VHH binders against q9usu1r752to985. Designs and how they scored, part 11

Target 1, 234 residues: q9usu1r752to985
Amino acid sequence: TPEEFASQMTLLEFDYLKQIPSREWIFRSWVSRDSRSAVRNYINFSNCFTYWIINCILEKKNTKARTAVISFFIQTAYKCLSLQNFSTLMSIVSALNSAPIYRLHAAYKLVKAEDIICLSGLREIVETKKNFSTYRALLRKAELPCVPFLGVILSDLTFIDEGNPDVLDSSPHLLSFNKRHRLADVVADVCRFQSSSYEMQSNTDLQSYILHRCRFVNQDLSYLFDKSLSLEPR

## First folded at step 4 (VHH)

Design c04 (framework vhh_etentamig_d1)
Fold by ESMFold2-Fast, scan of step 4:
Structure c04 (fold): chain B 234 residues (1-234), chain A 123 residues (1-123)
Amino acid sequence: as target 1 above (234 residues)
Amino acid sequence: EVQLLESGGGLVQPGGSLRLSCAASGFTFSSYYMSWVRQAPGKGPEWVSGISGSGGSTYYADSVKGRFTISRDNSKNTLYLQMNSLRAEDTAVYYCAKDRYDFWSGQSEFDYRGQGTLVTVSS
């Protein structure tokens, strides 16, 4: 179900979050193209999950079956919002907003009005305009436990680095006061999120299924867009 | 573990041709968009060409359009770059890159872990 799936995704994402050591924020270990950092592992899992959603929808050859999968993920995203799992919520809405899926007008026409209204609200939360202002407001109000979307944090760190181009980021002892101050804030925020826990029953079979399926999906948006066109020709 | 091994580079006169190859392993090759990225001495990396997982769509940087042809053989897990009418400004280390859209950054993520293959165009 949507509730069970949302709960298990929350546990998986929270586990990835808890594995990130503070030194990764200082040393930017995920920036390397061959990095094996905890942040890189989390980014890879999250992207694979997002592509898996796209593949799941496009795997369904008939319109009603595609509608059922879309509705399932809308409901799952809403349950993630209730659990304050913003990371999975971002992934699901990103998949539904992707070019291959967004264009499936016939499938969306069959989605219940209540789910369409729900999706509209979720889209407002994840919109990037105004520097993720709606998401940032929700995160500020969120009580623990919570799974934040780390992509916004990584973006902020990149902005901090670009604001001080004369300081070598590979040499942390040379960081300016402003960089140290902002980096300390990031570390403190992440540690705060890591300090709590979700008290939900773990379903290891479902978690293993998700991890296994995400590993073997097509991650070519161009191919997936062509597949979308074959299912609903323009 | 993802492995990318480039080959086929060398020294060529202006106007000459070279064919680069990239042997890929450790992932489902046909499921990924693949790119060629080059880095000239003293310059940053430049995207050169890309090809969809099926081979059905190809794209080129304006600097190489009409001269370079990208292709792939999914049965051999190999990516190719045919380079014709080479110019001095094509001198660079050429890297094979696994490419995907990164939903966290909103940008393409290039994974070019190989050693690259050096192409030198000079008289």
Scores: ipSAE 0.477, ipTM 0.773, lowest interface PAE 1.3, mean pLDDT 84

Design c05 (framework vhh_etentamig_d1)
Fold by ESMFold2-Fast, scan of step 4:
Structure c05 (fold): chain B 234 residues (1-234), chain A 123 residues (1-123)
Amino acid sequence: as target 1 above (234 residues)
Amino acid sequence: EVQLLESGGGLVQPGGSLRLSCAASGFTFSSYTMSWVRQAPGKGPEWVSGISGSGGSTYYADSVKGRFTISRDNSKNTLYLQMNSLRAEDTAVYYCAKDRYDFWSGTSEFDYRGQGTLVTVSS
């Protein structure tokens, strides 16, 4: 079910979150292409999951079956919101907003009005316009336990690096005060999120299924867009 | 396991030509957009050219348009870059890369692990 799937995704995402040591934020260990960092593992899993959703929808040759998969993920995303799992929520809405899926008018015509309204609300929450302002406001009010979307944090760290050099011109071995202070805030926030726990029971079979299926998905949007066109021509 | 093996580099004089090859394995080659990325000494990586999985669409950086031609042979899982009218500034290690859109950054990422192939353009 959507509830069970959302619960198990929350446990998986939270496990990835808990594995990130503070030193990765300090040393940017995930930036290297050879990186075996916890952040890089999480990014890879999240992308695989997002592509898996796209592949699941496009694997359905029948329009009604395609609609059923879309509806399932809309309901799953809504349950993630209830669990304050913003990471899975972002992944699902990103998949549904991707060009291969967004264009599937025939499948969307069969989606129930309640689910379409729900999706519209979810899209507002994850809207990237205005620098994720709606998401940031919601995260600020969220109580623990919570799974934040780390992509926003990575974007903020990039902004910090571009606006504040590691060393001042007059002090080559010191981090700038502003950059160090902002980095400390990021580390503190992540540690706060990591300190909590979700009290749900793990479903090892479902978790293994998700991890296994993500491993073998096509991750090329151009190929997937062409597949979308073959299923529902312009 | 994705494996990409570049070959065909070497020393050529300005105005010369080289044909680079990339042998791919460990994934469904025909389903992926492939690119060539180069890294000149002391500089960061620069995207050079891309080709869709079917070969129906090709893309080029302004610095190489009209001089380089990207192609692929899906029956052999091989990517090619024909380089003509080579210039000293084309000197770099050339890597083939499997393209992927990253939903966290909102940009394309390139998977180009391999030794690359060195192209040196000098007299």
Scores: ipSAE 0.484, ipTM 0.765, lowest interface PAE 1.3, mean pLDDT 84

Design c07 (framework vhh_etentamig_d1)
Fold by ESMFold2-Fast, scan of step 4:
Order: structure tokens, then C-alpha cells, then sequence
Structure c07 (fold): chain B 234 residues (1-234), chain A 123 residues (1-123)
């Protein structure tokens, strides 16, 4: 079910989150190809999951079956929002917004109006407009436990590493101070999110199923787009 | 777990040809687009060519278009780059890369952790 699936995804995502040591944020260990980075493992899992959603929808030859899978993930995303699991929420909406899936008008026509309205609200939350302003506002109001979307955090760290152009002083020490202050804030925020836990019951069979299926998914968007065209030629 | 082993490089004269190979293991080869990326001495990496997982779509940098041909054999988990009409500026270490759109960054990412194969174009 959507609720159970959302709960298990939340536990999996939180497991990835809590395994990230603070030193990775400071040293940008995920950029290194000599990989044992916890951040890189999380990014890889998240991408595999996003591609798995796309594959699940496109594997259905029947329009009604595609609609059922789309509706399932809309409902799952909404349950993730309720659990303050913004990472899985971002992955699901990213999959539904991907070119191969977004274009499936016939499948979307069969989705209940309730779910379409829900999806529109979810899309607004994950919009990149004004530097993810809607998501950032929601994250600031979120109580623990919460799974933040680390993509925004990685973007913020990249901006910090490239310098802070908002400093209007010519003093190099002031720019260095601001950079250190902002880095410390990001690390502190991540540590805060890691310090709590979800008390939900673990379903190891479902978690293993998700992890296994993600490893064998097609991750070629061009292929998936061509598959989409074969299902709904327009 | 992902392993990419490039081969086929060497010394060749301007106007010559070489065929590079990349043996892939540790992932489902046909599920990923693959790219060739090169790095000339003292310069940053430059994307050269890409091929979709099925082999149905190919893409080339303007600097190599019409001279290089990318192909793959999914039954052998092998990627190829046929390089014709080689020029001195093609001198570089060539890496094959597992290519994937990264939903976190919103950009394509290249996993080229192999040792590469050196191509030297010189008289």
C-alpha cells in the first residue's frame, strides 16, 4: 500500500541520512571517485529509486495499469509529505515530472481528480523557483523526525565552496568568516536531522525488495522516452 | 563494484586510425548510456561521444563529429570508439564513462573511474 510503502521508504532514506559523517560535508568526499562516500551511496540509491518508478510505469502495456501505478506513487508521495520525508517526495515528483512520464496524457486522463489536485500541490512544494523557496519554508517549519532533500544541501555547500558573493566588504577575512559560518550552519542542520528517529515498524522484506529492484533498473532516459512514445505515440 | 577497463590506445601518425575498447562489469551494461571522455595533458576533461543503452542514439562533440564513431556490444558488455582522421589535438588519455542523468543535481554525471588508455597523435 501507499502508506506502508511510504513508511518503509522513510526508514530506508533515514538510514542513508544517519550514516553520513560530518567530515564528508567539510571535505566534499562525494566528489571523489575513490568512493566509499555515504553521500554517494545515498545519491546512487535515490537515483536508482527514481528510475525504478519510471520503469514501473512504462512496463505496463495497458493504459489503466499505467494509471494505477501513477496513482499509487502520487498517494505514496502525499504520505511521504505527511511523514516529513521530503527526499522520497522529491524522487517521486521528479519521476512523474520526467519527460517519459509527464507526456502520458491518456494515462493521466484516467487519474482521479483528487489525485491530480494532490499532485499539483506536491509539484508546487518541489519547484526549484526562487531557490526552492516553498520547500525551504516547509523544511524550516518541520518538526523532527524529518528526512530533508540533500540535493538542496549539496547545492548550498557548492555555493559556499565557490565563495559567498553576497558579502559587500572588500576584506578577505570577512569573506572567509562568512564562509566558515555558513558551512558550520549546514553541518549543524544535518546533525540536527540525524539526531532523531522514526518509530515506525520495519518491514525488512519490503525494504529488501526495493533495494533489489533498484539495482536492475534501466537508467537511460533516451531509451525510456522512446518506450514512452511506443506506449502513447501522440 | 563498477569496473571499466579501457584499451586500444597507442602512438599513431596524423591522419591515422585507432579503435578503443572498454570492457564494463559490475552493473547492467544495457541499462546505461555510455560516454567517452578525454583529458589532454594539462587540461580538464572533455566529453567526446555518447551512446544510448540500446545503441539506438549516438551523440558527438563538434570537434570529433564525422571522424569518430561510437558503438557498443551489449552481449559482450563492451563499448567502442572508432577514431579516424586523427589530429594532434586528439592526443589525450581516453576514458569510458557510465552516463546517467542525476536527479539531485539536474545534470548528467559521468563515472569514468577506469585507468584510461593513452592516445598520442604525433609524427
Amino acid sequence: as target 1 above (234 residues)
Amino acid sequence: EVQLLESGGGLVQPGGSLRLSCAASGFTFSSYAMSWVRQAPGKGPEWVSAISGSGGSTYYADSVKGRFTISRDNSKNTLYLQMNSLRAEDTAVYYCAKDRYDFWSGTSEFDYRGQGTLVTVSS
Scores: ipSAE 0.403, ipTM 0.756, lowest interface PAE 1.5, mean pLDDT 83

Design c08 (framework vhh_etentamig_d1)
Fold by ESMFold2-Fast, scan of step 4:
Structure c08 (fold): chain B 234 residues (1-234), chain A 123 residues (1-123)
Amino acid sequence: as target 1 above (234 residues)
Amino acid sequence: EVQLLESGGGLVQPGGSLRLSCAASGFTFSSYAMSWVRQAPGKGPEWVSYISGSGGSTYYADSVKGRFTISRDNSKNTLYLQMNSLRAEDTAVYYCAKDRYDFWSGSSEFDYRGQGTLVTVSS
């Protein structure tokens, strides 16, 4: 079910989050392709999961079957929001917003009105405009436990590490001070999120199924777009 | 394990031609788009060309458009770059890269672990 799937995804994502040591944030260990980092493992899992959703929808030859899968993931995303699992929420909405899926008008016509309204609300939460302002507002109000979307954190760390083009080159002491202060704030926030836990029971069979299926998924958006066109021509 | 092995580079005169090859292993080749990326001495990496997993879509950097042709043979797990009308500015180490859209960054993620193949265009 959507509820069970959301719960197990929340446990999986939270486990990836817990495994990230503070030093990775400071030293940006995920940038090195030679090093195995907890952040890189999490990014790879999350992307594979997003591609898996796209593949699941497109493997259905029948329009009603595609609608059922789309509805399942909308409901799963809504349950993730209830669990304050913003990471899985971002992944699901990203998949549904991808070009191969977004264009499936015939399948979307069969989606219940309440699910379409729900999806519209979820899209507003994850929109990137104004530097993820809606998501950031929700995260500030969120009580523990929650799973934040690490993409925003990585973006913030990149900005801190590389600097702002508008920052004065003649003030290197202020740049160094501000960088260290902002870096400490990010590390503290992540540690706060890692300090709690979800009380849900693990379903190891479902978790293993998800991990296995994500391992062998097509990750070519152009191929997936062509497949989308074959199922619902323009 | 993912492996990419580039070959076909060498010394060539301006106006000459070379065909680069990339042998891929350790992943389902047809499930990924592939790109060629080059790095000239003392410069950063520059994207050169893209091909979708099926080979149905190709894209080129403006600097090579009309001169280079990217292709793939999925039955042999091999990527190619046919380079015609070579110029001194094409001198670089050429890398083949597994190309995937990264949903966290909103951009292409290039996985190019090979040693590359050196192309020198000089008279």
Scores: ipSAE 0.527, ipTM 0.790, lowest interface PAE 1.2, mean pLDDT 85

Design c09 (framework vhh_etentamig_d1)
Fold by ESMFold2-Fast, scan of step 4:
Structure c09 (fold): chain B 234 residues (1-234), chain A 123 residues (1-123)
Amino acid sequence: as target 1 above (234 residues)
Amino acid sequence: EVQLLESGGGLVQPGGSLRLSCAASGFTFSSYAMSWVRQAPGKGPEWVSRISGSGGSTYYADSVKGRFTISRDNSKNTLYLQMNSLRAEDTAVYYCAKDRYDFWSGESEFDYRGQGTLVTVSS
């Protein structure tokens, strides 16, 4: 079910979040080309999950079957919003907004009106306009427990790095006060989110299924777009 | 996990040809687009060419279009780059990269963990 699936995704995402040590934020361990960082593992899982959704929709030869899968993920995303799991919400909407899926007008025509309205609201939440302003507003109001979308945090760290040098020009052995202070704020925010816990029961079979399937999906958007065209030409 | 081993580089005269190979392991090769990325001495990395997982679609940087041909053999988990009409400015270390769209950054993510293969174009 959508509820059960959303609950188990929330537990999985939260486990990835909890495994990130503070030192990774300081050293930016995920940017190394050969890194085995916890952040890199989380990015890889999240992307695999997003591609898995695209593959699930496109593997259905029948339009009605594709509609059922799309509706399932819309409902799952809505349940994620209720659980304040913004990470899974971002992944699902990203998949539905991807070129291979967004273009499936015949499948979308069969989606119930209430689900279409729901999807429109979810799209507004994840909108990138004004630097994710709608998402950031919701995150500020969110009570613990909550799973934030770390992509926004990584973007903020990049901005901090580009706008603030690690050392002062005249004192290369010292960190800039502004950069150090802003980095500390990011670390504190992540630690706050990591301190929470969800009290849902783990379904280890479903979690293992998700982790296994995510490892073996096609992650080539060009191929997936061509497959989309073969299912709904035009 | 992911292992990429480039080979086929060397010293070649301007106007000459080379074929680069990349042996891939640790992932389902046909499920990913693959790219060639090069880094000239003292410069940052430059994307050269991309091929879809099936091999049905290929893309090239303007600087190499018409001279280079990317191909793959999914039965051997091997990526190739045929380089013709080589120029001095093609001198670089060439890396093969697992290429996918990263939904967190909104850009292509290149996984190029290999040592690369050096191509030197000189008279």
Scores: ipSAE 0.606, ipTM 0.817, lowest interface PAE 0.9, mean pLDDT 85

Design c10 (framework vhh_etentamig_d1)
Fold by ESMFold2-Fast, scan of step 4:
Structure c10 (fold): chain B 234 residues (1-234), chain A 123 residues (1-123)
Amino acid sequence: as target 1 above (234 residues)
Amino acid sequence: EVQLLESGGGLVQPGGSLRLSCAASGFTFSSYAMSWVRQAPGKGPEWVSWISGSGGSTYYADSVKGRFTISRDNSKNTLYLQMNSLRAEDTAVYYCAKDRYDFWSGQSEFDYRGQGTLVTVSS
């Protein structure tokens, strides 16, 4: 179900979040080519999950079956919003906004008006326009527990690194005051999110199913777009 | 665990040809687009060529169009780069890369965890 699926995704995403040590934020361990950092593992899982959603929808040959899967994920995303799981919410909306899925006009015609209205609101929350302003406002109001979208945090850390030197002219072993201050704020925010917990019961079978299915998903967006065209020609 | 093993590099004279191979393991090869990326001495990495998972679509950097041909054999989990009319500026370590659109960054991500193969074009 959407409720159970959203709950289990929240537990999985929160587990990935809690595994990230502060040193990875400081040293940007995820940017190296062969990185096996906790951040890189989380990015990889999140992308696999997003591609899995796209594959699930496109595996359905019947238009009504594609509509059912789309509706399921819209409802799941809405429940993630209720749980303050912005990471899974971002992944689901990203999948639904992807070129292979966004174009499925016939499938979307069969989606209930309530779900279309819901999706429109979710799209507004996750849009990148004005530097994720809607998402950032919502995150500021969020109480613990919460799963933030790490992509915004990675972007902020990149801006801090590019705008501020990490060594003072008079003290080669010290970080600049401005860089140190701004980096410390980001690290403190992440630690705050990591400090709480969700009280939901783990469904080990469902979590294992999700992790296993993500390993075997097609991640070729061009192939998936061509498959979309074969199901609903222009 | 993803493993990429490049081979086929060597010393070649200007105007010569080489065929590079990349043996892939640890993932479903046909489910990923693949790229060739090179790094010349003293320069940053440069994307060379891209092929879709099915092999139906290919793209090339302007510097190699008409000279290089990318191909793949999904039954053998192998990626190829046929390099013709080689020039001194083609001298580089060549890496094969598993390519994926990264939804967090909104850009393609090149995972080139291989040793690379050195191509030297010199007299």
Scores: ipSAE 0.398, ipTM 0.722, lowest interface PAE 1.8, mean pLDDT 83

Design c11 (framework vhh_etentamig_d1)
Fold by ESMFold2-Fast, scan of step 4:
Structure c11 (fold): chain B 234 residues (1-234), chain A 123 residues (1-123)
Amino acid sequence: as target 1 above (234 residues)
Amino acid sequence: EVQLLESGGGLVQPGGSLRLSCAASGFTFSSYSMSWVRQAPGKGPEWVSSISGSGGSTYYADSVKGRFTISRDNSKNTLYLQMNSLRAEDTAVYYCAKDRYDFWSGTSEFDYRGQGTLVTVSS
């Protein structure tokens, strides 16, 4: 079910989150070409999962079957929101917003009105406009346990390293001071999220299924877009 | 372990041709778009060409369009770059790269880990 799938994804995502040591933020070990970091493993899993959703929808040859898969993931994303699992929520909405899936008008026409309304609300939460302002506001109000979307954290770290070109600061010491303090804040936030736990029963069979399926997924958006066109031509 | 092994480079005269090959292992080759990236002496990396996982879509840098042809053989896990009408400015180390759209950054990543293959165009 959507509920069970959301619960097991929450446990998997939380496990990835808990494995990230503070030193990775300090040394940025995931940036290396040969990175074996916990952050890189998490990014790879998250991308594989997002591609897996796209593949699941596109492997269905008939419109009604594609609609059922789309509806399943909309409901799963909504349950992730209820669990404060913003990482899986972000992945599902990213898949549904991808060019191969977003264009499937015939499949979306068959989606129940309540699920369309739900998806619209989820899209507002995860939109990148105004620097993820809606997501950031929701994360600030979230109580533990919670799985934050680490992509926003990585984006913030990039701006810390490069500096904001529009920030006027004539002192090199103030720039270095600001960077160090913002890095410390990021580390503290991640440690806070890692300190809690979800009290749900593990379904190891479902977790193994998800992990194995992600390893065999097509990760070529151009191929997937062409497949989308073959299923619903313009 | 992901491995990319480039070959086929060498010394060639202007106007000549070379075919580069890249043997890939350690990942599901057909599931990834592949690219060729080159680095000339004293310059940064320059993207040359990309091909979708199925081979159905190809893209080229303006500097090589009409002269180079990218292709792949998924049954052999091999990527190719056919280079025609070579010019002195094509002199570079050529790397094959595994690319993927990263949903966290919103951009494509080029992962090139081989030693590359040197192409020298001179008379």
Scores: ipSAE 0.298, ipTM 0.686, lowest interface PAE 2.0, mean pLDDT 82

Design c13 (framework vhh_etentamig_d1)
Fold by ESMFold2-Fast, scan of step 4:
Structure c13 (fold): chain B 234 residues (1-234), chain A 123 residues (1-123)
Amino acid sequence: as target 1 above (234 residues)
Amino acid sequence: EVQLLESGGGLVQPGGSLRLSCAASGFTFSSYAMSWVRQAPGKGPEWVSYISGSGGRTYYADSVKGRFTISRDNSKNTLYLQMNSLRAEDTAVYYCAKDRYDFWSGTSEFDYRGQGTLVTVSS
């Protein structure tokens, strides 16, 4: 079910989140091509999951079957929002917004009105407009436990490390001070999210199934787009 | 573990040709797009060319378009770069990279862990 799937994804994502040591934020261990960081493992899992959703939808040759899979993931994303699991929510909406899936008008035409309304609301939450302002507002209001979307955090760290253009010419000391202070705030926020726990029973079989599928998914968007065209021609 | 082994580099005169190869292992080769990335001495990495998993779509950097041809043999898990009309500016270490769209960054993520192969175009 959507509820059970959302619960197990929340436990998996939270486990990845808890494994990240503070030193990775300081040294940006995931940037090195030789890195075996916890952040890199989490990014890899998350992307495999997103590609798995795209593959699941496109493997269905029948339009009605594609609609059923799309509806399942919309409902799962909504349950993730209820659990304050913004990471899985972001992954699901990213998959549904991907070019191979977004274009499937015949499949979307069969989606129930309630699910379409739901998806529209979810899309507003994850939109990049005004630097993820809607998502950032929800995250600030969120009570623990919560799984934040680390992609926004990684983007913020990159901006902090590269500096603010308005202060670059004024003083290197001001840039260094700002960088250190803002980095400390990011680390503190991550530690805060790691301090809580979700009180849900683990479904080891479902978790193993999800992890196994991530190992054998096609991760070529060009191929997936061409497959989309073969299922629903222009 | 993803393993990428580049070969075929060497010293060549301007106007010459070289064919680079990349032997891939540790992943399902046909399920991933592949790219060539180069790094000239004292400069950052520069993307050179892209090929989809099936080989049906290819893209090239403006600096190499019309001179370089990317191809792959999925039965041998091997990526190729045919380089013609070489110029001094093509001098670099060439890396093959597993290429996927990263939904967290919104851009391509290159996984290139090989030692690369050095191409030197001498005057």
Scores: ipSAE 0.594, ipTM 0.809, lowest interface PAE 1.0, mean pLDDT 85

Design c14 (framework vhh_etentamig_d1)
Fold by ESMFold2-Fast, scan of step 4:
Structure c14 (fold): chain B 234 residues (1-234), chain A 123 residues (1-123)
Amino acid sequence: as target 1 above (234 residues)
Amino acid sequence: EVQLLESGGGLVQPGGSLRLSCAASGFTFSSYAMSWVRQAPGKGPEWVSAISGSGGKTYYADSVKGRFTISRDNSKNTLYLQMNSLRAEDTAVYYCAKDRYDFWSGESEFDYRGQGTLVTVSS
């Protein structure tokens, strides 16, 4: 189930990646909150998926059942790593690192030692320290096909822009050589990732299930933290 | 599809009271924390108050703490801001906002903001 789930998430994430036109990177169309941008749709899906993981774990009233769900997502994240799906990997570890889930010591106590070791390694890969150095090193070594974590790309584009979107959008000819060169490199990298394909068999029922469930998740971290406290008050 | 409609603004005297409402549609209202954000003439936006999806937790900016009360009615998909002891510096356009922590940026952000309602505190 972890392997199949990881495969289908990889196909879903890759489909979102492929739908992003290069003009969105150039004109920063995702800055709009209208949800009409392909990047914005991907961000929304990714966040819904991350919240869905948190909700799935907290829906289990029994400690052993919560442990089973946590173990399932650890194993899924590891399978995503092997598929070079860094986007789903980031989402799963973000959910497990969230305050509502990170504090569930009773549930974690029942997790197999090998899965705890695995999670520790996954956490090191997604660490933000040294500007995501571990992740960036893995991404550089990755062969196609690969699903990169776009959050790092968005951060890089924001840094390149220096907070002046008018220069990028309204007057591209006024950009410095260095800004245009770095922007071109980012666009080229994204296009390279988009040009590949995964040869896995699509499970449209599972993909539809994931998309449908993400629609109905609670996205209030404060509420989810309170729910966590009610399940493990110690 | 997501729509937020603020109302209840107007002209009020210093020391007076006013209650703002925000009618929400197009999403599961109880699943999201909600905020009030204001923008005074010539200034940037300032966060005012937030309420959890259940209504169990409320948060306030220091400038309004003790004077404003945020509340919600999930059965009516409506957010409220009760403003008491109003001051001239409370003059602003007040916006209703749907809150979300964005795991890609690592920051809380407003998923959608409404059109706003003007509050003028003046004689």
Scores: ipSAE 0.426, ipTM 0.759, lowest interface PAE 1.4, mean pLDDT 84

Design d01 (framework vhh_etentamig_d1)
Fold by ESMFold2-Fast, scan of step 4:
Structure d01 (fold): chain B 234 residues (1-234), chain A 123 residues (1-123)
Amino acid sequence: as target 1 above (234 residues)
Amino acid sequence: EVQLLESGGGLVQPGGSLRLSCAASGFTFSSYAMSWVRQAPGKGPEWVSGISGSGGRTYYADSVKGRFTISRDNSKNTLYLQMNSLRAEDTAVYYCAKDRYDFWSGTSEFDYRGQGTLVTVSS
């Protein structure tokens, strides 16, 4: 079900979040081509999950079956919102907004009006306009437990790195105060999110199923777009 | 473990041709778009060409359009770059990359970890 799937995704995402040590933020361990960092593992899982959603929808040869899968993920995303799991919410809406899926008008025509209205609201939450302002406002109001979307945090770290070099020209052995202070804030925020827990029953079979299926998913948007065209050519 | 092994580089005169190969392992090759990325001495990396997982769609940087042809053989897990009408400015280490759209950054992510293959265009 959407409820159970959302709950298990929340537990999986939270486990990835809890595994990130503070040193990765300091050393940007995910940037290396040979990176085996916890952040890189989380990025990889999240992307695989997003591509898996796209593959699941496109795997269905008839329109009604594609509609059922789309509706399932809309309902799952809404349940993630209620659990304050913004990471899974971002992934689901990103998949539904992807070119291969967004264009499936015949499938969307069969989606219930209430689910379409729901999806429109979810799209507003994840929109990137004004630097994710809607999402940032919701995250700021969220109480623990919560799974934040780390992509926004990574973007913020990139901005910090661009605006504030590690050392001052006149003091090469010192870090800039502003850069150090902002990095400390990021570390503190992540530690705060890691400090709580979700109290819900783990379904290891479903979690294993998700992890296994994500492993074999096609991650080529051009291929997936061509497959979309073969299912709905008009 | 993703492994990419580039080969086929060498010294060639201006106007000459070379065919680069990349042997891929550790992932489902046909499930990923692939790209060629080059890095000239003292410069940053430059994306050169891309190909969809099926081979049905190809893309090229303006600097190489009409001269280079990207292709793949999914039965051999191998990516190719046919380089014709080579110029001195094509001198670089060429890397093959596993390519995907990264939903966290909103941009393409190029995973290239091989040692590359050196192409030198000189008389």
Scores: ipSAE 0.557, ipTM 0.805, lowest interface PAE 1.0, mean pLDDT 85

